# Ledger of designs, part 214: VHH binders against q9y6x5

Target 1, 379 residues: q9y6x5
Amino acid sequence: LPPKLLLVSFDGFRADYLKNYEFPHLQNFIKEGVLVEHVKNVFITKTFPNHYSIVTGLYEESHGIVANSMYDAVTKKHFSDSNDKDPFWWNEAVPIWVTNQLQENRSSAAAMWPGTDVPIHDTISSYFMNYNSSVSFEERLNNITMWLNNSNPPVTFATLYWEEPDASGHKYGPEDKENMSRVLKKIDDLIGDLVQRLKMLGLWENLNVIITSDHGMTQCSQDRLINLDSCIDHSYYTLIDLSPVAAILPKINRTEVYNKLKNCSPHMNVYLKEDIPNRFYYQHNDRIQPIILVADEGWTIVLNESSQKLGDHGYDNSLPSMHPFLAAHGPAFHKGYKHSTINIVDIYPMMCHILGLKPHPNNGTFGHTKCLLVDQWCI

## First folded at step 10 (VHH)

Design uc80 (framework vhh_8dlx_2)
Fold by ESMFold2-Fast, scan of step 10:
Structure uc80 (fold): chain B 379 residues (1-379), chain A 121 residues (1-121)
Amino acid sequence: as target 1 above (379 residues)
Amino acid sequence: EVQLVESGGGVVQPGRSLRLSCAASGFTFSRYAMHWVRQAPGKGLEWIGNIYHSGSTYYNPSLKSLVTISRDDSTNTLYLQMNSLRAEDTAIYYCARDYWGEARTPFFDYWGKGTLVTVSS
């Protein structure tokens, strides 16, 4: 009886991969569902920030996950991929699985979506897997489908996260057609496996499924490096994050550090926190450092050395290369409908509508996603 | 050229302690967080822990009581102290340089070739 939703993320799935490669399984999914060709993500265009924006509908300055590497000057706490379990970092927002569990007598299930193995406002996903990159897509899928079919109270919201094509995008770069073709074909096969598994279990016709991603990928090069150490000695500041957005905590006067950095490279913008462009919505949070450096697309900030990255993300969110897509199928969605663009923060209020949940205040606009839904008028 | 060279592995008796070293060169070692990772025969990679440039350490909870990570920035050396070794600790041990601002990828910026630790009588 209650509506059910499975939210799937393939990390780093650049929107225009859909136009440059063949996806027979994803194409079949879209044929009987909806496609949003571009999702405009939030700045910075990084994994943890954008995954949390999807499930909260908030800009990074509002939900508090402002980077994959963060520092809080008051508490002296550090956040990174290897120490992301402290609720302190996640408690500035309420993600949809928490709302699902608290507003309704329902369960949530999670296979490795960022934040789901952390108690947030004293609430953890009803069923979850602790993050472990070694766990196969098949095992994640088996757990999610078991929980969707065999839970009381019923699982009505489930998430599934996969690290590709991001890992290969970094290693090979998005312009390596041979390697990216192989990786993207494997992902399309995983989508085929997902659909087949849901059909076999009798879930497919009554389950809403969203397939999306957090960001895209752009080509980097050893010819496009910005050596930070050529501009400022490391003794003048503490480095909180490096590339392509550097987060600088000055050890001396902020203006002195700014003056040493402001003309460092024609391919990098240097901002005092209060001067960060308003369109980024990246200013009003204590976790955003006093000086932020933003590299131009395809440029890598380094510390007097080379970089092994052939692809990267984190750049300006107006760049099409940073945009993912969104595809969806299920009873809530039209069939065969294509939409051009939504904002990544719009996904949250849409998902709340599908699940019958009252959304927490958020930065999304439900009107932007109305045309995707069978129970709404396109006004 | 960035290089990481692990040393100190070998055959050790169960219940004993062992200290591994990782010599770093080609970059400003003091500016990076460093990791220890291991791979047992027939298993995937297991993260052991890391140490930040500040000296702050974070460990795999299942291993926290058995290991200590430290660094000497004056000699560009990372250490892994292991206590109460068991047969299941038999693995190739790698040091790896943290990749600034990456999440949810098993990609570290640079890895060593590894050092084999065999726990047997």
Scores: ipSAE 0.562, ipTM 0.797, lowest interface PAE 1.5, mean pLDDT 92

Design uc81 (framework vhh_8dlx_2)
Fold by ESMFold2-Fast, scan of step 10:
Structure uc81 (fold): chain B 379 residues (1-379), chain A 121 residues (1-121)
Amino acid sequence: as target 1 above (379 residues)
Amino acid sequence: EVQLVESGGGVVQPGRSLRLSCAASGFTFSRYAMHWVRQAPGKGLEWIGNIYHSGSTYYNPSLKSLVTISRDDSTNTLYLQMNSLRAEDTAIYYCARDYWGEARTTFFDYWGKGTLVTVSS
């Protein structure tokens, strides 16, 4: 029978939470599987961009989901919500569920992973749930396990997405030990439920399971605000995205807007599109605006107001606070192996290998994940 | 100071309609997407829908046929029109400001105190 893979994301799960809190269920999972301690995500370190990078193996400039809020200057289209089902936004890449369905006579299943409720290249996941934040983890898990066990052609690739700990990370900040310990304990209990459900249904021993996340979280403060309205009047530009990376579409001459912004705050960098650092791989796409502002870690860009955000992400992808982790268990993976770091784009070619799929051209390096896999020689 | 104040709640009979309002102050309302969220007694938060600065609306699929969200940027007011109310629509209804540039989060940076809607006969 073909190999099967379940890819699980807990949004905003900062890697160092694993060292500062107890996760008995996750630690039992890791003990008989593998752990990658840090995953270096792509810039900008936001939900949609990084979730799409995981399943395409591409930098944001290549897959086209360059932010959670976007404007395409060529077509004049706006993207601002996870409920927007226009395939236009997602069609610059081919995600793994599409490849899975097209290369082999196989099905894919999805419980709310970003993009799975959108037809991409005229292909939608064989089984999927429309995004609805009110649907419980248990209901998402029940649907995924039902589809993994009761499908023809068989479901060989399944995804499961959960919004925490991101929502609580924003609300409380990652330094709030009391509130974060409660939230993270609940997530660990959900991981326990996941493992128990898979065991009960006879899926556990033959299913490859990856638990990962898209980004981390850093502490913000009312004392670390950049008031954009003190830099430039809003009549000179259209604001496409705000914080911590502001995307500026000038209504006047680009150089005039740049000159008004470039010295406004010592805690943000102002880039003309062509001057964005090469290491970000964030330049070659029509959805990247002519001027980009990048706030320093923990600084929030605001529009003449305070911010209630105690945590945020989107910052420089070299920051350890922005990094998630990856844990995996199953027949494809070694038992009890720890690895220090991979790039988030490396996950895609690894998953293609596990599923026996030919990957589309991508920015990942299979060699970075070989040591995790039992069928590969590492050293 | 950012403030959101809901109004228009009360006791209504099943099958009737009700319109809720949310008065916003302390920020440039026209620049933000706004949300309606409800919480039924003993239940968690349920997202109803949102409206962008462009006027584009998105709804919880389970509620789409029953609700309409609109905004008046000249008066900084958000509206929720509810039709064909059922007993299960009994909840506290909250107005919330979008967390700009966030996707798939249950965190909104500002909330109102809520307005109670009770559907009973």
Scores: ipSAE 0.444, ipTM 0.738, lowest interface PAE 2.1, mean pLDDT 92

Design uc82 (framework vhh_8dlx_2)
Fold by ESMFold2-Fast, scan of step 10:
Structure uc82 (fold): chain B 379 residues (1-379), chain A 121 residues (1-121)
Amino acid sequence: as target 1 above (379 residues)
Amino acid sequence: EVQLVESGGGVVQPGRSLRLSCAASGFTFSRYAMHWVRQAPGKGLEWIGNIYHSGSTYYNPSLKSLVTISRDDSTNTLYLQMNSLRAEDTAIYYCARDYWGEARTKFFDYWGKGTLVTVSS
C-alpha cells in the first residue's frame, strides 16, 4: 500500500500564537505527533511565494513566484491574484503533486492550495477545486477525504488550504487579543473537525498529516508609515509592488533612481538587485526588479496617504514574527517529539521521502528533518 | 485623507440599465486597482470585478455578461455599468481600493459607504 500524505495550510499562522492562545485540538494532535516550533520561511514572506516554496523546496529566485505582484521585463507580462492562472508564472519549478503523478502511477488531490488549479508543465492535480474563497472549510475537507478514499490510481498526496488567520491578522493586527482569540479558536475547532473526520473514515492511523503555514504576521500602525512620494517623483519609475517590499522598475538611469531612494527613511533599506543580501536568496530571477526597498518590521510603505492595514507580512525572513510552525502526525512521524527550527524549503525533500519520490534538485536539506521521522537515525 | 463616494443608486425597474460612479480623493487614483463589491439584504459580500491601473478588467464569472467596469483617471472616477437588471441585483454597491501585494485573503484598505440599488416595479 503506498504511503499517503495530507498537507494542510492555515494562511498567516504565526508560530508564537501557539504560546499565547489555547489550542486544545492542535495540542492533542502535537502530543501524538511532532512539532517544529519555528519554520524559517523564504524571502519575501508572502503567500504565493512561500506556498510554492513548500511544494518545490526552492527559494523564490529559483521557482519564479517572487512576489504576489510581479512583472517579467523580458515578456512584458504582469502577475497578480486576479491573473494567476497563466502557466508561464509557475513553470520555473515542478511542484510535488506533478512529481507524484509522473514518477509513480498515483493521483494528487487539491483543495485550493496556490498553483493547484493551474496546469504546470502540462500537468494539473488529478482532482482539484478552482480557487473560490466562498467555499467552506467543510466542503474542502469533504472533497479531499472523498478523493483520498475513492480514487484510481490512488490519491497519495493531497493539499488543503484555508485563508485564516491571515485575513483577520491583516484586519485586526496580531496583538488584538480579543479578536485573534476568537479567530484562532475557530481554527482549532476546524483542526478538531479534520481529525474527527479522518478517524470516522478509517484514514487516521495510516495517513501522514502535516499542518503548517506560509508566514506569520506583525503589528502595523498609522505611526509607522514611509511615504515613497517624499523621496522620488512617480514619473521616474514604474511601481511593481509596494509594501513592505517595494519593487521598482526605473524609467531613467538606475543609479539616479537609487540615489534618490537610498536615504529616504531610516526604517527602509534600499538595494540595487546585485546588493540584495545573499541570505535572502532573492536575486537571480528576471522577475526581481532592478531596485528593491525593504521596510523594517511593522513599517508600511505608502504613496502619500494612510494605511488601514493593522497587520502585515512580507518582511525579513529572519524575524520570528514572520515564522510559521509545522505540526505532523502519522506513521512516518515520531510521537511527542519537539524540534526547534527547520527551513521551509526542507519540507519538500521530507515529503518526497515519505512518499517514496525522487525529489527534483532543490534548496532543502533532508538532514534537517530526519529527527522527525521514525525510519531515520538522527544522532 | 482617502475618500471613496459611490453615487447613481436608486430604484430602477427590471430589465433597465444603470451606471454607478465612485469618486475618489485623497490618493493618486491612477496608481491603484479598484474593485466593485455588493451585498444583497441578509447575504454576504459578493465580488463583482476589478480594474487595474493599466485598464485591464477582471470579473466574477457569474456576472461577466451583465456588467462592465471602467475608469477615468483624469477625473478620479470609477464606473460600474449594469445591464438587464433583475430583482436579485438589489444590493448595496461598494467601491473599494485594492491593497498592493495581497493574495487569496483579498484585503481592501478603503471602502465607500455604499449606494443602494433597488430593482422593483
Scores: ipSAE 0.552, ipTM 0.796, lowest interface PAE 1.8, mean pLDDT 92

Design uc83 (framework vhh_8dlx_2)
Fold by ESMFold2-Fast, scan of step 10:
Structure uc83 (fold): chain B 379 residues (1-379), chain A 121 residues (1-121)
Amino acid sequence: as target 1 above (379 residues)
Amino acid sequence: EVQLVESGGGVVQPGRSLRLSCAASGFTFSRYAMHWVRQAPGKGLEWIGNIYHSGSTYYNPSLKSLVTISRDDSTNTLYLQMNSLRAEDTAIYYCARDYWGEARTSYFDYWGKGTLVTVSS
C-alpha cells in the first residue's frame, strides 16, 4: 500500500498554549508520536503566507503569497484575502498536492486548506471543498475520510483546515483564560473525534497524521495603537495592507513618504523595501510594496480610530508568541520523541520524503526533521 | 464612533424578494471591504458574502443564485438583495466591517446590531 499523509491545521494555535492548558486527546496523540515544541514560521506571520509556505517549503518572497492583502505593481491586480480564486496569485510555486498528483498516478484531497480550491499550474486538488466558513469540522472530516477510503487513483495526500483558535484569539485575546480555555477544549475534543474516526474506519495504523498551525497570537490593547493618519496624509499613498505590517504604495516621491513615516512612532519600524532585514526573507517579489511598516509586538496600526482587536498576529517571526507547534503520529514517525524547533519551510521536504515524492527546489532543510522519522539516522 | 446600522427587515411572504441596507458612519467606508452574515434562531453564524472596495463580490456558494451584494460609497451604504425567500431564510441579518488583512475567520472588527427577517405565510 503506498504511504498516506493527512495534514491538519488549526489556524492560530500558539505553541505555548500546550503548556498553559490541558489537551488530553492531543497528549495521547503525542505520547505515541512526535512533538516539535516550536515551529519558526515565515514573515509575515499571517494565514495565507504561512499555509502556502507549509505546502511549498518556500519563503513568501519566493512563493508569492506575501500577505493576506496584496497588490502586484507589474499587473496592477489586487488580491482579496478572503475568497480570491485567481490562479495568478498562487502560480509562483508548486504546492505538494500538485506535486503528488503529477509525479505518479495519485490523488489529493482537501477540506479547505488555502489554495486547494484554485487551479495552480492548471492542476486542482483531485477532491476538494470550496471554501465556506459555515461548514462544520465534522463535515470536513467526513469528506476527507470518505476520499481516503474510496478513491481511484488512491488519495495519498489529504489536508484539513479549521479556523479556530484564530477567530477566538482575535476576539478575546490569548490572555483571556476563561474564553480561551473553552475554545481550546473544543479543539482538543475535535482532535479526539479525528483520532476516533480514523480508528473506526481502520485508517489509524497505516496513516501518517500531522497536526500543526500557521502562526500564534499576541495580546493587543486600546493602549497600544499607532495612528497612521497622524503620521502622513492619506492622499500621499495607497494603503495595501494595514496591521501589524502596513504595506505602503507611494503616490508621491518614495523618499518624501519615508521621511514622513520614519520617526512617527517609537513602536514601529519603517523600511524601504531594499532595507528590509535579510533575516525576514521578505524583499524579492513585486508584491512587496516600496515601504513596509512593522509594528512592535502587541501594537496595532489604525486609521484615526480605535480597534476592537484583542489579539493579533503578523509580527516579527522571531517572537515566540508567533510560533505554532507540530505534532505527528503514524508509521513514518518515532513514538514519544520531542524536538525543540524546526522552520516551517522544513515541513514540505519532510512530507515529500514520507510520500516518496521528489520535492521542487525549496528553502527547507530535510536534516532538521530527520530525528522525527523512523527510517532516518539522527545525531 | 464607528457605527453600522442595518434596516429593511420585517415579515415577508415565501417566494418574494427583499433588500436590506446597512448605513455606515464614523470611518472612511470606501477604504473597507464589507460583509453580510446571518444567524437563524438557535443556530450559528452563516456567512452570506462580501464586497471589496473595488466592487468585487464573493458569495457563499449555497446562496450565490439567491443574493446580490452592492455598495454606494457616496452614501456610505451597503446593500443585500435577496430573492426567492424561503422559511429557512428567517434570521437576524448583520453587516460587518472586514478585519483588515485577516483571512479565513468569521471574526470582524465591527458589527451592526442586526435586522430581523421573518419569512412566513
Scores: ipSAE 0.397, ipTM 0.701, lowest interface PAE 2.7, mean pLDDT 91

Design uc84 (framework vhh_8dlx_2)
Fold by ESMFold2-Fast, scan of step 10:
Structure uc84 (fold): chain B 379 residues (1-379), chain A 121 residues (1-121)
Amino acid sequence: as target 1 above (379 residues)
Amino acid sequence: EVQLVESGGGVVQPGRSLRLSCAASGFTFSRYAMHWVRQAPGKGLEWIGNIYHSGSTYYNPSLKSLVTISRDDSTNTLYLQMNSLRAEDTAIYYCARDYWGEARTSLFDYWGKGTLVTVSS
């Protein structure tokens, strides 16, 4: 029987939540599987960029989804969550479900993972749900398990996406222990439901399951605002993205805009595109704007108004608060193994190995994840 | 204080046209993408379309031939023009401000209270 993999994402699940809250169902999953305590995500630490990095093994500058809000100056196209279905934005990389369908005579299934409701290189996931935030976790799980059991060619790669704890992290902030405890308990219960459903359907013993996330969350405050309008008049530039990474498209000379911004706040770094730190791997793509502003952790860039966000992400990917975790269980994985850190781009070549697929060129390193796998030597 | 106030709803006969307005205040309207969203009785939210600060418009493919979104930045007003109204267009219509750089969990940071459109004869 061909190997099968279910990849699950809980959006905005900060790694240290595992140490500060109780997760009985997730802990039982980990006890008989593996845990990577920190996953170092790609910059910027946002939803669409990191979800696409997980399934392509590429930095954002290479796969082309460089932010949740993008503008292409040549075509004059805009990208956002409400208009994310144009293949133009996704075609700079080949995600694993496309490789799975083209390289092997196999099917893919998707419950709302970013990009799965878009034809990429003329290939869409064999089974998919169009994105709709109102659809319950239970309905997404029901469709995924139905497709895993009742498909020809067989579904060998499946994805499942859930919006929490990101929504609550933004609303309450990660330091609101009362509200976050309630939210995280509900997520743990959903993990329990997932495992129970897979066991009842006879899928559990032969299915590899990865539970991960795209980024973490940090506490924000009305005391930590950077008013961009106090730095520069809005008539001098077009704003493509705001916070905590602002993407600036100058309407006048780039150096003049840069000079107005560069010393405006001690809590914001201002970069000309070519001066963006190499460690970010955030430079070599036309969708990255000529000037990029990066706020310090917990600081929010605003346009002469207050911010309703008590939590946010998008910050420097070296920050532990931006890191998610990865837990996995199944025939490919060791039992009871803990690993400290991997890069989020390392997940793709690991998944290709599990599925027997030849990976497209990527920025991940298979050696970083081999200690998780039963068929590999940990050298 | 950010405020969005929808107007122009009411009872309309099938086949007629209707234009809704949304008056924005408390922020620099011209810098934000703006959205129209509706909710029919007993159903979930349905995204109608948006308009960027550039004037570029994007629509729900199911509704593209039936609606037009426009903006007047001099009066801080967002418009939704609806043509050939049908009973299934009966809904509360909301304007919403785009949540800069958010995806999946926080699509809009401010909403109006909505305006009811009832299509009946």
Scores: ipSAE 0.709, ipTM 0.870, lowest interface PAE 1.3, mean pLDDT 93

Design uc85 (framework vhh_8dlx_2)
Fold by ESMFold2-Fast, scan of step 10:
Structure uc85 (fold): chain B 379 residues (1-379), chain A 121 residues (1-121)
Amino acid sequence: as target 1 above (379 residues)
Amino acid sequence: EVQLVESGGGVVQPGRSLRLSCAASGFTFSRYAMHWVRQAPGKGLEWIGNIYHSGSTYYNPSLKSLVTISRDDSTNTLYLQMNSLRAEDTAIYYCARDYWGEARTSHFDYWGKGTLVTVSS
């Protein structure tokens, strides 16, 4: 019987929420499984980039989804979530569901994980739901569990995506204890529903389940705004992405645009593409623009107006506020083991190992996740 | 203050055409992608299409042959041209500003109040 894996993402689930709020269902899951307290995500710390890094094991410069809003200067194509179904944007990597399906006698299933409703290298997830934010967690879970039990060839890899707590994190900010407490309690209840459903269907004991997220959330304020229009006239450049990482495509000499920006705000770093810090692994892709602006944590870049965001992400991936966690349970995982930190790109080779797949070349290190696994020697 | 004001709605007979306008103020219109979204009575929101600052347009595949989106940056105006209107096109039509760098949870940061289009004979 081939091993099975369900990968679950709660978008924007900041790691330290586990310390500041009560999660009885998640804690029961962890008690009989493993917890990685911090997952160091990739830069930039945004939804599409990090979700694709989880399933490819690649930095954004390597897999090509470098932001939620992108422009490719070679092809003159634009990308956002309204036009995300063009395979062009996703074809610079091979996600795990494609690799899984290319093995004999295996299928994949997906409830709205980014990229799963797009044919990538001419392969789309065997079972999938087109993205629709109005579809309940319950309906997504019903479809995933049906496909896990009633598929030929068998579904061995399944994904489940949920938009919260990211939506509420943006709306209320992570420091709003009252509103975030309500939202996070609802998520914990959904985790309880997930576990109960898997137990009732006889899947729980033989299914590997990973619960993780793509990024965290930090508090923003109307007192922490950087007005880009006070730095440079908009006629000198095309704006590709705004905040907290601005992507600038110059219409004039690049050095002249850089010189107008470089000293504009003490709360923003300005980089020519070749000067972007190596630690970001955010340089070697045509979709990364000639000038990148990186706001300091909690600062919002605006165009001569206020911001509606009380929380945001996209900031430096070294910031603990940007880190999600990873919890896992199943026959592949130890019980009651806690690990401090892994890199988000390490999840892919670990998942390939669990499924018995040969990973594509990737930026992850299997050794970093060995201590989580029962079939590995941990020293 | 950012404002989006839709106009041009009303009662239209089936098979005819209608052009909706959205007047934008309080921001540099030419720098934002803009969207049209509609909501039929008793139904959810349906995305119609968008237009980037470059003029590039993307449409809901189910509506592509029936609609055209354009913009006039000199007058800060977004347009939706609708052809061959049917009873199913009866909806409140909203103009919306693209939310920079957001995905999945929040597509639009500002909306108009909408303009009602009723297709009836």
Scores: ipSAE 0.596, ipTM 0.812, lowest interface PAE 1.7, mean pLDDT 92

